VHH binders against 6-phosphogluconate dehydrogenase, NAD(+)-dependent, decarboxylating (gndA). Designs and how they scored, part 7

Target 1, 299 residues: 6-phosphogluconate dehydrogenase, NAD(+)-dependent, decarboxylating (gndA), of Haloferax volcanii (d4gst8)
Amino acid sequence: MQLGVIGLGRMGRIVVDRVLDAGHEVVAFDLSAEAVAAAADAGAEPADSVADLVDRLGDDKRIWLMVPAGDAVDATLDDLDPHLDGDDVVVDGGNSHFEESVRRAEACSAAYLDCGTSGGPAGAELGFSLMVGGPQWAYDELTPVFDAVATGPDGHGHMGDSGSGHYVKMVHNGVEYALMQAYGEGFELLAEGRYDLDLESVAKTWNNGAVIRSWLLELCEEAFREEGSDLGDVDDHVAGGSTGTWTVQEALEQEVPVPLIYQSLAERFGSRADDRFSRRLANRLRYGFGRHEVARKDD
Short names: E, the ipSAE of ESMFold2; O, the ipSAE of OpenDDE; V2, 0.75 times the mean of E and O plus 0.25 times the DockQ between their complexes.

## First folded at step 1 (VHH)

Design n04 (framework vhh_surovatamig_d1; at its last look DockQ between E and O 0.11; V2 from the best seeds 0.00; counts 0 for: pae E 13.2 > 2, grease 24.7 > 24.2, placed apart)
Fold by ESMFold2, look of step 2:
Structure n04 (fold): chain B 299 residues (1-299), chain A 125 residues (1-125)
Amino acid sequence: as target 1 above (299 residues)
Amino acid sequence: EVQLVESGGGLVQPGGSLRLSCAASGFTFSRYWMSWVRQAPGKGLEWVATIKQDGSEKDYVDSVKGRFTISRDNAKKSLYLQMNSLRAEDTAVYYCAKVTYSYDWEGSKYYFDYRGQGTLVTVSS
């Protein structure tokens, strides 16, 4: 089929490449002319604007957005909407908050699919896991595209109503945070513990039959192979956290306890903090009742 | 290839005004969204304002809304930032940036391609 793709960053190009490889046609646009030229070299039909992309698509337009969450999505939809009607379908393959996806689905002239996309850059080879919300008929009609982009026929699914795709993806990212923290803590104990261990070998062994095997653990093995068991000069600062924050906020709103996810997010925030006020106060309190010497900033 | 040259910074008292300019070359200026970003001493980059290719849409960080105005002249390949009611916390090196979009595992934000030396704005009583 013919698919418009708007947004040709790293992930958007994977979508283009996989859809082309499956024998579909792609009309591609991005604000970066260099990105459009690269997609054209791969076999996509280049467009020089959103309006041009729409002109190159026929009736019953099918358009995949792979743009940053927030204002970029709204700006793109504003440019698209005058050209859309209820027979068209727009897929938001980015990482929007699910409530924004509900709002956009209500406002969009086309059918709107919110598509949570998981797998990162490895999706180029392996395909993605796709969690799709919105009208069933629109999901069904784009199945050939989802088959191409996903890791296989079970690698995509219709989650439910508008917003459910990005909602499920958000929760997936919360779980991912907790798993990353758990693996990190386990390997830290091994690294700082009483034995001198080859952590690549440990990760490999665990990933061959142990209950905790996973793709994340394969990535641990790779990290130790590439950086060594001491992780070389890899920093202990952990950036990001927006989708983990959303997961915690939703859990609080719904009064569903997610203590491991909460704690993994807090550890991520703590990794960025030096000179915490709470620790300074705790230190001072030791003098107040314990009569310990108090370390001062210039000590 | 991309070249961005900022100017117009200086020392100004709180409540004062400055107008920053950016001359662009090495790319088709009218095809790109443009931004101003700033870096206070010892801090990371902060996004300040963004303007659409045709100037029809503008967005600002909350701390400057109502005080700063971004504008562009596509014929002259120039980007501007009018800064009014300046505050001490506006002290920073200001950079002009070409905007593209990116998506990664953690989420999305504007990609800012800034290459100039920037222009220093110092707001001090």
Scores: ipSAE 0.000, ipTM 0.215, lowest interface PAE 13.2, mean pLDDT 86
Fold by ESMFold2-Fast, scan of step 1:
Structure n04 (fold): chain B 299 residues (1-299), chain A 125 residues (1-125)
Amino acid sequence: as target 1 above (299 residues)
Amino acid sequence: EVQLVESGGGLVQPGGSLRLSCAASGFTFSRYWMSWVRQAPGKGLEWVATIKQDGSEKDYVDSVKGRFTISRDNAKKSLYLQMNSLRAEDTAVYYCAKVTYSYDWEGSKYYFDYRGQGTLVTVSS
């Protein structure tokens, strides 16, 4: 099979490498000439523009987009769409909002697959988990590519209609937020608790047969190995939050309770403020009725 | 066909001001981050400023912070660069650029996939 890939950053390059390794052909384009040259060194056919990429793919084009969510996806589709027809398939492998994916599918001249991609850089060796939404025939056509990119045949699935792939991935990320917060709280208790513990050893032990074993826990073990059990100088500021916010917004629209996902998101927001008005007021209110000492700013 | 047409350049003395404009066509302007990039004589391209599609976020190269202001008007499909307190080192051809980028695990990096013909800004030395 022949696949066009647009976007040769870390994730796009993994798609290229895995598809080539499985014996398929790749035509690759990125605005970075260096990234295109590196993909060509790996065995891809380099394209010098989006138009050149589509020309090289023949009549039934299969194109994987691995560009950032939002503006970049729309920009790429604007460049692609004049060259596409209904027998072509475009896959958005990025982290787009599911409603944007539905809108794009409706506007696109080709069949459009929204493909939620999970696994991060580990996907290079293990493959990704792929959650795919859109027309059944287009998913079926891309199955050999999905087999190559995913951890195996069970590492990808057709979720349902347009938008469902990115929808399931969005909720996946919400669950990830809650799990990260849970690990953080558990290890914080151990770090601050009664015993002087080697947290790398604890994480390793928990990841070998315990109920809470996971890849996230392997990353915890790595963190303690590299930074020490006190996490050295790692900052407590937690960036990001878009997929967690989308999950909470959707939960509110559907009236589904997601208290743990919400609280994990709220903790991320709280990590960005050293001086919180609500904590200052609470401290002052305690003084007002309990005469507890008030901490004050040292102006 | 994507077209970006810059205007507003000229000869100006040090400390002076200029306002550059860029008229965009052939793409949905409101869906793209936009940038100004420049090329001094005999040198490579240098990024100057970037603006988010809705104007809510703006970034500048350190050498122009506080002196240059990027803005856009999506209804008019136009991008602007207000340049104040101009210096001899600001002498360059200024290009309006449509921004795009590659996916990466660490996030995205801006790439300039199209530039207009440019407008020359000469600051007298």
Scores: ipSAE 0.006, ipTM 0.235, lowest interface PAE 10.3, mean pLDDT 84
Fold by OpenDDE, look of step 2:
Structure n04 (fold): chain B 299 residues (1-299), chain A 125 residues (1-125)
Amino acid sequence: as target 1 above (299 residues)
Amino acid sequence: EVQLVESGGGLVQPGGSLRLSCAASGFTFSRYWMSWVRQAPGKGLEWVATIKQDGSEKDYVDSVKGRFTISRDNAKKSLYLQMNSLRAEDTAVYYCAKVTYSYDWEGSKYYFDYRGQGTLVTVSS
């Protein structure tokens, strides 16, 4: 099978490498000539443009997009669409909002698959978990590609109608937020509690058989190994939050309570503030009802 | 046909300033992120700066932060790079590039489908 891959960043290159390793052919394009050259060195056929990529693929084009979510996806689709027909398949493997995926699927001349991708850089070695929405026939058609890119045949699934792949990925990330918060709170208690603990040792112990063992917990162990139990000079600012925000928004629309996911998101937002107005007010209110001393910033 | 035409390059002393311009045609300029990239002699292509369609977001390679400013005029279909406090290591051919994809994973990387012929910037005493 031949696959066109557009976007050769870290994730896109992983897709290229895994597909090649599985014995398939790849036509690769990126705006970075260096990235294209690197893919070529790995065994991909280099393309000079989106049009060139399409031309090289010939009939029955199968194209995987691994570009940043948002305008880049639309721009790439604008370039592709004049060259595509109903027998072609386009996969968006990025972190697009599921509603945009629905919109794009409707507008696209080809079959459009929205593919949620989870696994991070470790996917290079292990493969990804792929959550795919869109037409069943298109999913089936690309099964060999998904087998190659995922952890295996069990590492990918057809989620349902257009947008469902990115929808499930979105919710996945919401869960991720909550889990990270849970681990964080637990280890914070261990760190700030009454015992002087080696948190790397604790994480290691939990990773070896405990109920809460997970990749995230393995990453905790790694963090404590590399940074120390006090996390060294790691800042408490946590960036990101778009997928968590989307998850909460969807939960509100569906009237489904997601208190842990929201709370985790709130913690991220809170991490970006030097102080919290709510706590300042609480501090001041204590004076109001109890005449407790008000701590001041300059104290 | 997509065309990007750079101008404004030249010879400048260290600490000097230059303003590069790019004239775009053949596509809806206002719909796309735009970037400057450069290639120094004997080196590969290096991303320099990127600007969002409406100019509300700008990104720079670390080595030029605080010295270079990217801007655009969608009405004129033009991209600009104000370069201040130029250094010898800034010597390169500078290209205007149309962004097709941006992915922020372990650093900002942008992908381009079109770039101009470039304009040479030489910083030398």
Scores: ipSAE 0.032, ipTM 0.283, lowest interface PAE 6.2, mean pLDDT 91
ESMFold2 (binder alone), look of step 2: mean pLDDT 83; pTM 0.832

Design n05 (framework vhh_surovatamig_d1)
Fold by ESMFold2-Fast, scan of step 1:
Structure n05 (fold): chain B 299 residues (1-299), chain A 126 residues (1-126)
Amino acid sequence: as target 1 above (299 residues)
Amino acid sequence: EVQLVESGGGLVQPGGSLRLSCAASGFTFSSYYMSWVRQAPGKGLEWVATIKYSGSEKDYVDSVKGRFTISRDNAKKSLYLQMNSLRAEDTAVYYCATKQYTWSDEDSTYKYFDYRGQGTLVTVSS
């Protein structure tokens, strides 16, 4: 089939490449002329505006958005919506908040699919995992595209009503936060512990038949191979936190306890300060208790 | 292994100019947003400037707008910071840093400071 793609960053380019490799046609647009030219070199039909992309698509338009969450999605939809009708389908493949996706679906003239996309840049080789919310007919219509983009037919699924795709992906990311923190703590204990261990070898062993084997452990093995067991020059500043924050906020709203997800988010916040007021005060209070004890013995 | 090597720092008088360079290796330089960040003595890290992977978009902290210019040469895998009208307050260790602009499982748009170099010292004094 023919797919329009708006947003040709690394992830959007992976969507373009995989869809083209599966034998479909792509019309591509990005604000960056260089990104459009690169997609054209890969076999996409270049568009020079959102309106031009729409004009190049047939009567039943299928458009994949891969732009930054927030204002960029709304700006793109404002440009698209005058050209759309109820037989068209728009897919938001980004990391939008699920409530924003529900709002956008209600306002959109076309069928709107919120598509949580997992796999990062590795999706170029492995394909993505796609969690899709919205009308069943629109999901069914896009199945050939989802098959191309995902890690095979089992790599995508229809989650439910509008917002459910981004909702499931949000919670997935919360779980990912907790798992990354758990691996980090385990390997830190080994690195700081009583034995001088080759952590690349440990990660490899754990990933071959052990209970905690996973793709994240493959990434741990790779990190130790490339950086050494001491992680060399890797900074301890952990950026990000938007999807973890959204997951914790939703958990609070629904009164569902997620202590491990919350703690992993809190650890990220703590990583951003080299000197924390709360720790300085705690140290001073501990000193005060010690001084009080000494004074009592001498008095 | 990702490596970033900064150079071009030194002692300069107020009102003077310096050009910092960063040589990148071990990753696809042309696919990354690149940033300059600095740390003044006794202070935390401060973001200074960012440039898009294509060179088409540039952002600066307000205190350096009009004085500093960020640029890149993807063929040479190099990042630059042209610093003009230097002030005493610009004294800091300057780091070259990567900023990923890809949708990731966690947060796609900004993987801030994925990697940074060892830094280059800029001292502005008479």
Scores: ipSAE 0.000, ipTM 0.172, lowest interface PAE 11.2, mean pLDDT 84

Design n06 (framework vhh_surovatamig_d1)
Fold by ESMFold2-Fast, scan of step 1:
Structure n06 (fold): chain B 299 residues (1-299), chain A 124 residues (1-124)
Amino acid sequence: as target 1 above (299 residues)
Amino acid sequence: EVQLVESGGGLVQPGGSLRLSCAASGFTFSSYWMSWVRQAPGKGLEWVATIKQDGSEKDYVDSVKGRFTISRDNAKKSLYLQMNSLRAEDTAVYYCAKLRYVEYGDTYSPFDYRGQGTLVTVSS
């Protein structure tokens, strides 16, 4: 099949490369001329604009978006939509909020698939995990592309109606936040505990047959190899948090308790303060309380 | 803006050697980990080797350990891959890549930094 790809950052380029590798044709566009040239060198047909990309695609257009979430998605759809009809399919492979994906699907002239994409840069080697929401027929039509991009046929699935792909991916990221926090706490206990341990060796051992083995744990092993067991120069400021926030907001709306996901998000927010006002006040209140206690005993 | 230009590929006999180079511009080269990635005909991308900012740490895919050596020259803003004892299975387009810290599963990078590639053909 022929696939248009708009957005040739790291993730979009992996989509291009894997689709080409599977024997499909790709027409590629990005605002960066350098990114377009690099995709062309890999075998994609370069497009000079969104309109040019559409012109190069045949009837029944299939277009994959890998642009930053938010305004960039809407701007791209504004450029695309005049050229689309109901037989066309647009895939949003980014990290859009599921409610925005539902809104975009309702407004789009084409069938709209929200595709939660997981795997990070490792997707280049392994393929991605793809969680797809939207019309069944559109998912079925894109199956050869999803087979190419994902880690085989089991690496992608149709989640349900519009929004469900990004919804499932959002919750996946919430779980990821909690798992990262759990690894952090476990290794911190080992680092500060009673034994002088090589944490790279511990992470390697845990990732070879243990219950908590994962790609996240491979990243832990790499961190200890790179920085040492004391994590050297690594700052404790943790950036990001959009999908974790969305997951907690949804959990509150649905009245579903997610204490571990919430706490992991709260720890990220706490990492961004040099001093915490609440901690200073609590210490002052404890001092005041203790003084009253001491006064009572001393009377 | 960011530019990575690979060179040094070519046709070589099995057992031969090649040295790949990557010239970087448009960013502070000495501040980033760098990598070599390859794509063999009819296959997906495969990570080959990575090097830390100061050159102190290096990692390789198992199939090239002991045969390939990654290195960098921060003053010249250049990345290298010395390939020895080449095998037919090493035939691929080799790409220079700039690595960035990414939050796993939660971010999209609009500027993925990978070069145009250089073809290495190992034929008997």
Scores: ipSAE 0.000, ipTM 0.137, lowest interface PAE 12.9, mean pLDDT 83

Design n07 (framework vhh_7z1x_3)
Fold by ESMFold2-Fast, scan of step 1:
Formats: sequence, C-alpha cells, structure tokens
Structure n07 (fold): chain B 299 residues (1-299), chain A 124 residues (1-124)
Amino acid sequence: as target 1 above (299 residues)
Amino acid sequence: QVQLVETGGGLVQPGGSLRLSCTASGFTFSSYAMNWVRQAPGKGLEWLSGISGSGGSTSYADSVKGRFTISRDNAKNTLYLQMNSLQPDDTAVYFCAKRTYYYDSSGYTYFDYWGQGTQVTVSS
C-alpha cells in the first residue's frame, strides 16, 4: 500500500517509520525541509509540496494528516481538497475536537477518518492505540496501515460514525487526567505521611499483581528511580488541558457527571498560579467572622 | 533566502483603521499558510489570525474577531490584515509569520517570522 503522510513531527515520523517497516510505501511532506529530509533518509519518498505529494500518489489516494489541531488541519485540507475525490481517504491522526472533525468530514471531497492516536513517543517501539471514526469502507481499506501503526490488530478499532474516533480519544484523555491525579495524590500521601518510604519500591510492588497496575504506574516507578522519592527539583506546573476541557464541556452538554475528570482539570489550572485570590479572600473573611487569624503572604 | 516584509503601520486615532501588508519572497507563497502575530510593549507575542495557502480557510483570536480581516493575493505574493475599530490596546509591533506544520505529541506549531515587523500606535 502507498500512504501519503503530512506532518512529520514526533508522532508523524513514528507513523512513517512503522508503515515503512511493515513494507508499505510512504510519500512524506512537511513544511520543515529538515523533517522531510529525515523521513527520506528513513526510506520515504520526499514531496516538495502538498500538490507534489498528491501527484506522487495513485488514483486511490490514502493520506494521513499528523498536524496540530485547529487551523493547521483546515489549512492542510483547504490545500488538499481541490485534488481529491470520493474514492480517496484522508485520516486526521491529530488531536482535533470531534465537532471540528464532523464539520471537516462533511466538507471534504474524500472519505474522512478521524483517528484518535494514543501512546505518545512510546508508539515508536510499541505501536499506537488508534480509535477511528468515519465510513466503514474507508476504515476497512486502511486496515493494513492501522495494523502497522497500532500495537497490533487489537490496537485499533472502528468506533462508529464521523467524529466518534476523536470523541472516544477525547474522553480517554479525560480519564488519563483523572488517573494521573489519583496516582499523584496517593504517592503524595505516602511521601508526606508517617513512614519514610521508598516510592520506587512501592510503585514496583503496586504494578506486580495489585489492582491499580498500569503503564502509568510503570512511569511512576521510572520517575522515582530517576528523580528520587522526594521529586524535589521537579516543577509542579502542569501544562496543557485542551482535551480535558473538551471532555468536561461535552459532559456538561450531555448532563453526565464527571467530578473526577473535572477536579483533575481544575488542579492543572491551579498549578499555574503563585497564589489564589479566592484563598486570600477566604482567609480574610474567616478573620472577619472572628474565628481565625489572617494568614499573610510570605515574601 | 526566505523574506517577509511588513508595511502599512503608523499612528492612528482610536476607532480608526489601518491595512497592513506583508510581501513574501524566496518561497512558493501559495503553498504556505500565513499568520499575523503582534507584540505589545511589555507583553509577550500574541497570535492574531491565520489563512490557508489557497485562502479558503481563515481563523482569528477572540481579541480581534469581527474587527480584523486577514486576506492574501497569491498572484502578488502579498498577505494583508485589515484592522478596523482600532483601540489603544492594539498598539504593538505586528509581524507576518510563515506557519510550519511540525506536529509533535504536544500539538505544538512553530512559526517563522522575518524582519522587524511594522509598528502600529493607537493614540489614546
């Protein structure tokens, strides 16, 4: 099979490498000439533009987009769409909002697959988990590519209609936020608690037969091995939050309670402030009640 | 050499209008998405607007939506920003930026911006 790939960052390059390793052909393009050259060194056929990539592909074009969510996807589709017809397939493997994916699918001249991709850079060795939405025939046609990119045949699935792939991945990320927060709180209690514990040993024990064993717990064990049980020099600022925000927004729209996902998102937002106006006011109001002395900012 | 040259800035009264231009050379202009970014005195960079290579898709930051319009003329290798209803907080150096579709696990996009930009001053 021949696959066009647009977007050759970390994730896009993993797609290229895994597809080539499985014996397929790849035509690769990125606006970064350095990224295109690196993909060519790995065995991909370099393209000089979106139009050139299209010209190098056969009649049944199969194109994987691995570009940033938002206007980058729309800009790429705007450049591609004049060259596409209904026998072609475009896959959005990025972190797009599912409603944008539905809109794009309706506007696109080709069959459009929204593909939620999970596994991060570890996908290079293990393969990704792929959650795919869109037309059944297009998913079926891309199965050999999905087999190559995913951790195996069970590492990808057809979720349902257009938007469902990014939808399921969005919720997956919301759950990931909550699980990370839960592990963090548990280990914080152990670190601050009454015993002097080796947290690497605790994480290892919990990951060998315990109920909460997971890949995230393997990453906890690694963190304690590399940084020590005190994590003293690791910053407490937690970046990101778009997929968590989308999950909470959808939960509100559907009237589904997701208190743990919401709390994990709120904790990320709180990590970005030196202090909280609301906490300062609460302390002052408690003083006004006559019950407690005011805590003052230390400087 | 890739070069982007911004022009059209100047001093304008609040409520006034300006049209910025960016002339591109050294690359196939129609193949690249283009953006406008600004930096106000004492503040960081703020992305304002983007347009696809063909011009069919546009996007705007909430701070300028409804007031600014991005457009391009691929025959002239020129990007435009029509700025209406200018306010004192629109005072900034405005940069034309070429977008790079370099995707990583964070979804980060890198922008190339060239030259010194063009100064827009809205008198209060």
Scores: ipSAE 0.000, ipTM 0.158, lowest interface PAE 13.2, mean pLDDT 84

Design n08 (framework vhh_7z1x_3)
Fold by ESMFold2-Fast, scan of step 1:
Structure n08 (fold): chain B 299 residues (1-299), chain A 125 residues (1-125)
Amino acid sequence: as target 1 above (299 residues)
Amino acid sequence: QVQLVETGGGLVQPGGSLRLSCTASGFTFSRYSMNWVRQAPGKGLEWLSGISSSGSTISYADSVKGRFTISRDNAKNTLYLQMNSLQPDDTAVYFCAKVKTYWEDYGTTYYFDYWGQGTQVTVSS
């Protein structure tokens, strides 16, 4: 089939390449002329604006958005929507908040699919995992595209009504936070523990038949191979947190306990400062008790 | 708590030598890259030298290359800067710094954190 793709960054380009490789036609647009030219070299039909992309598509338009979450999605929809009707389908493949996806679906003249996309840059070779929310008919119509983009036949699924795709992806990322923290704590115990262990060898062994085997554990093995068992030059600062925050907020609203996801988020926040007020106060209180010398920060 | 304590500064004549030391506590020193930076009067911070956690990878700013030597002793939790052929322009407060990095989808981002108290080096006749 014919698919329009708007947004040709790392993830959007993977969508273009996989859809073309499956024998479909792609009309591609991005604000970057270089990105559009590169997609055209790969076999996409270049568009020079959102309106031009729409004009190049047939009557039943199928359009995949792969732009940054937030204002960029709304700006693209504002340009796109005057050209759409109820027979058209728009897919938001980014990481939008699920409530914004519901709002956008309600306002959109076309059927709107929120598509949580997981797999990162590895999706170029392996395909993505796609969690799709919105009208059943629109999901069914896009199945050939989802088959091309996903890792395999079970790599995509219809989650439910509008917002459910981004919702499931949000919770997926919350679980990912907890799993990363759990691997980190386990390997830290081994690194600091009573034996001198080759952590690359431990990760490899754990990833071959053990119950905690996973792609994250493959990444652990790679980290120890590249950086050594001490993780050499890797710092303890952990960036990000929006999807973890959204998951914890939703858990609070639904009164569902998520202690491991919450604690993993809290640890991530704690990693971002080497000088925390609470620690400085604790040191000053210790000085009050036992006259311990207070270390003064010099910055 | 994290502490970095620089020592070894002082007044020295042009062409002289000084050895700076930085003693680390409150973190696993052997796991982190360490750096030396300085701030001359009326100027911003200038990065001078970096050394990997194992000591295998070393880099220098052009202004000090061939004159300064960075080294570390992980058993003693100590970073060193051997400064030779000192010039008046080397007058500054010298700081040791721990590198902060993080993993993300777009790679690793670096910045300097855990500054020490600094040690004054004055090169004057």
Scores: ipSAE 0.000, ipTM 0.107, lowest interface PAE 12.9, mean pLDDT 84

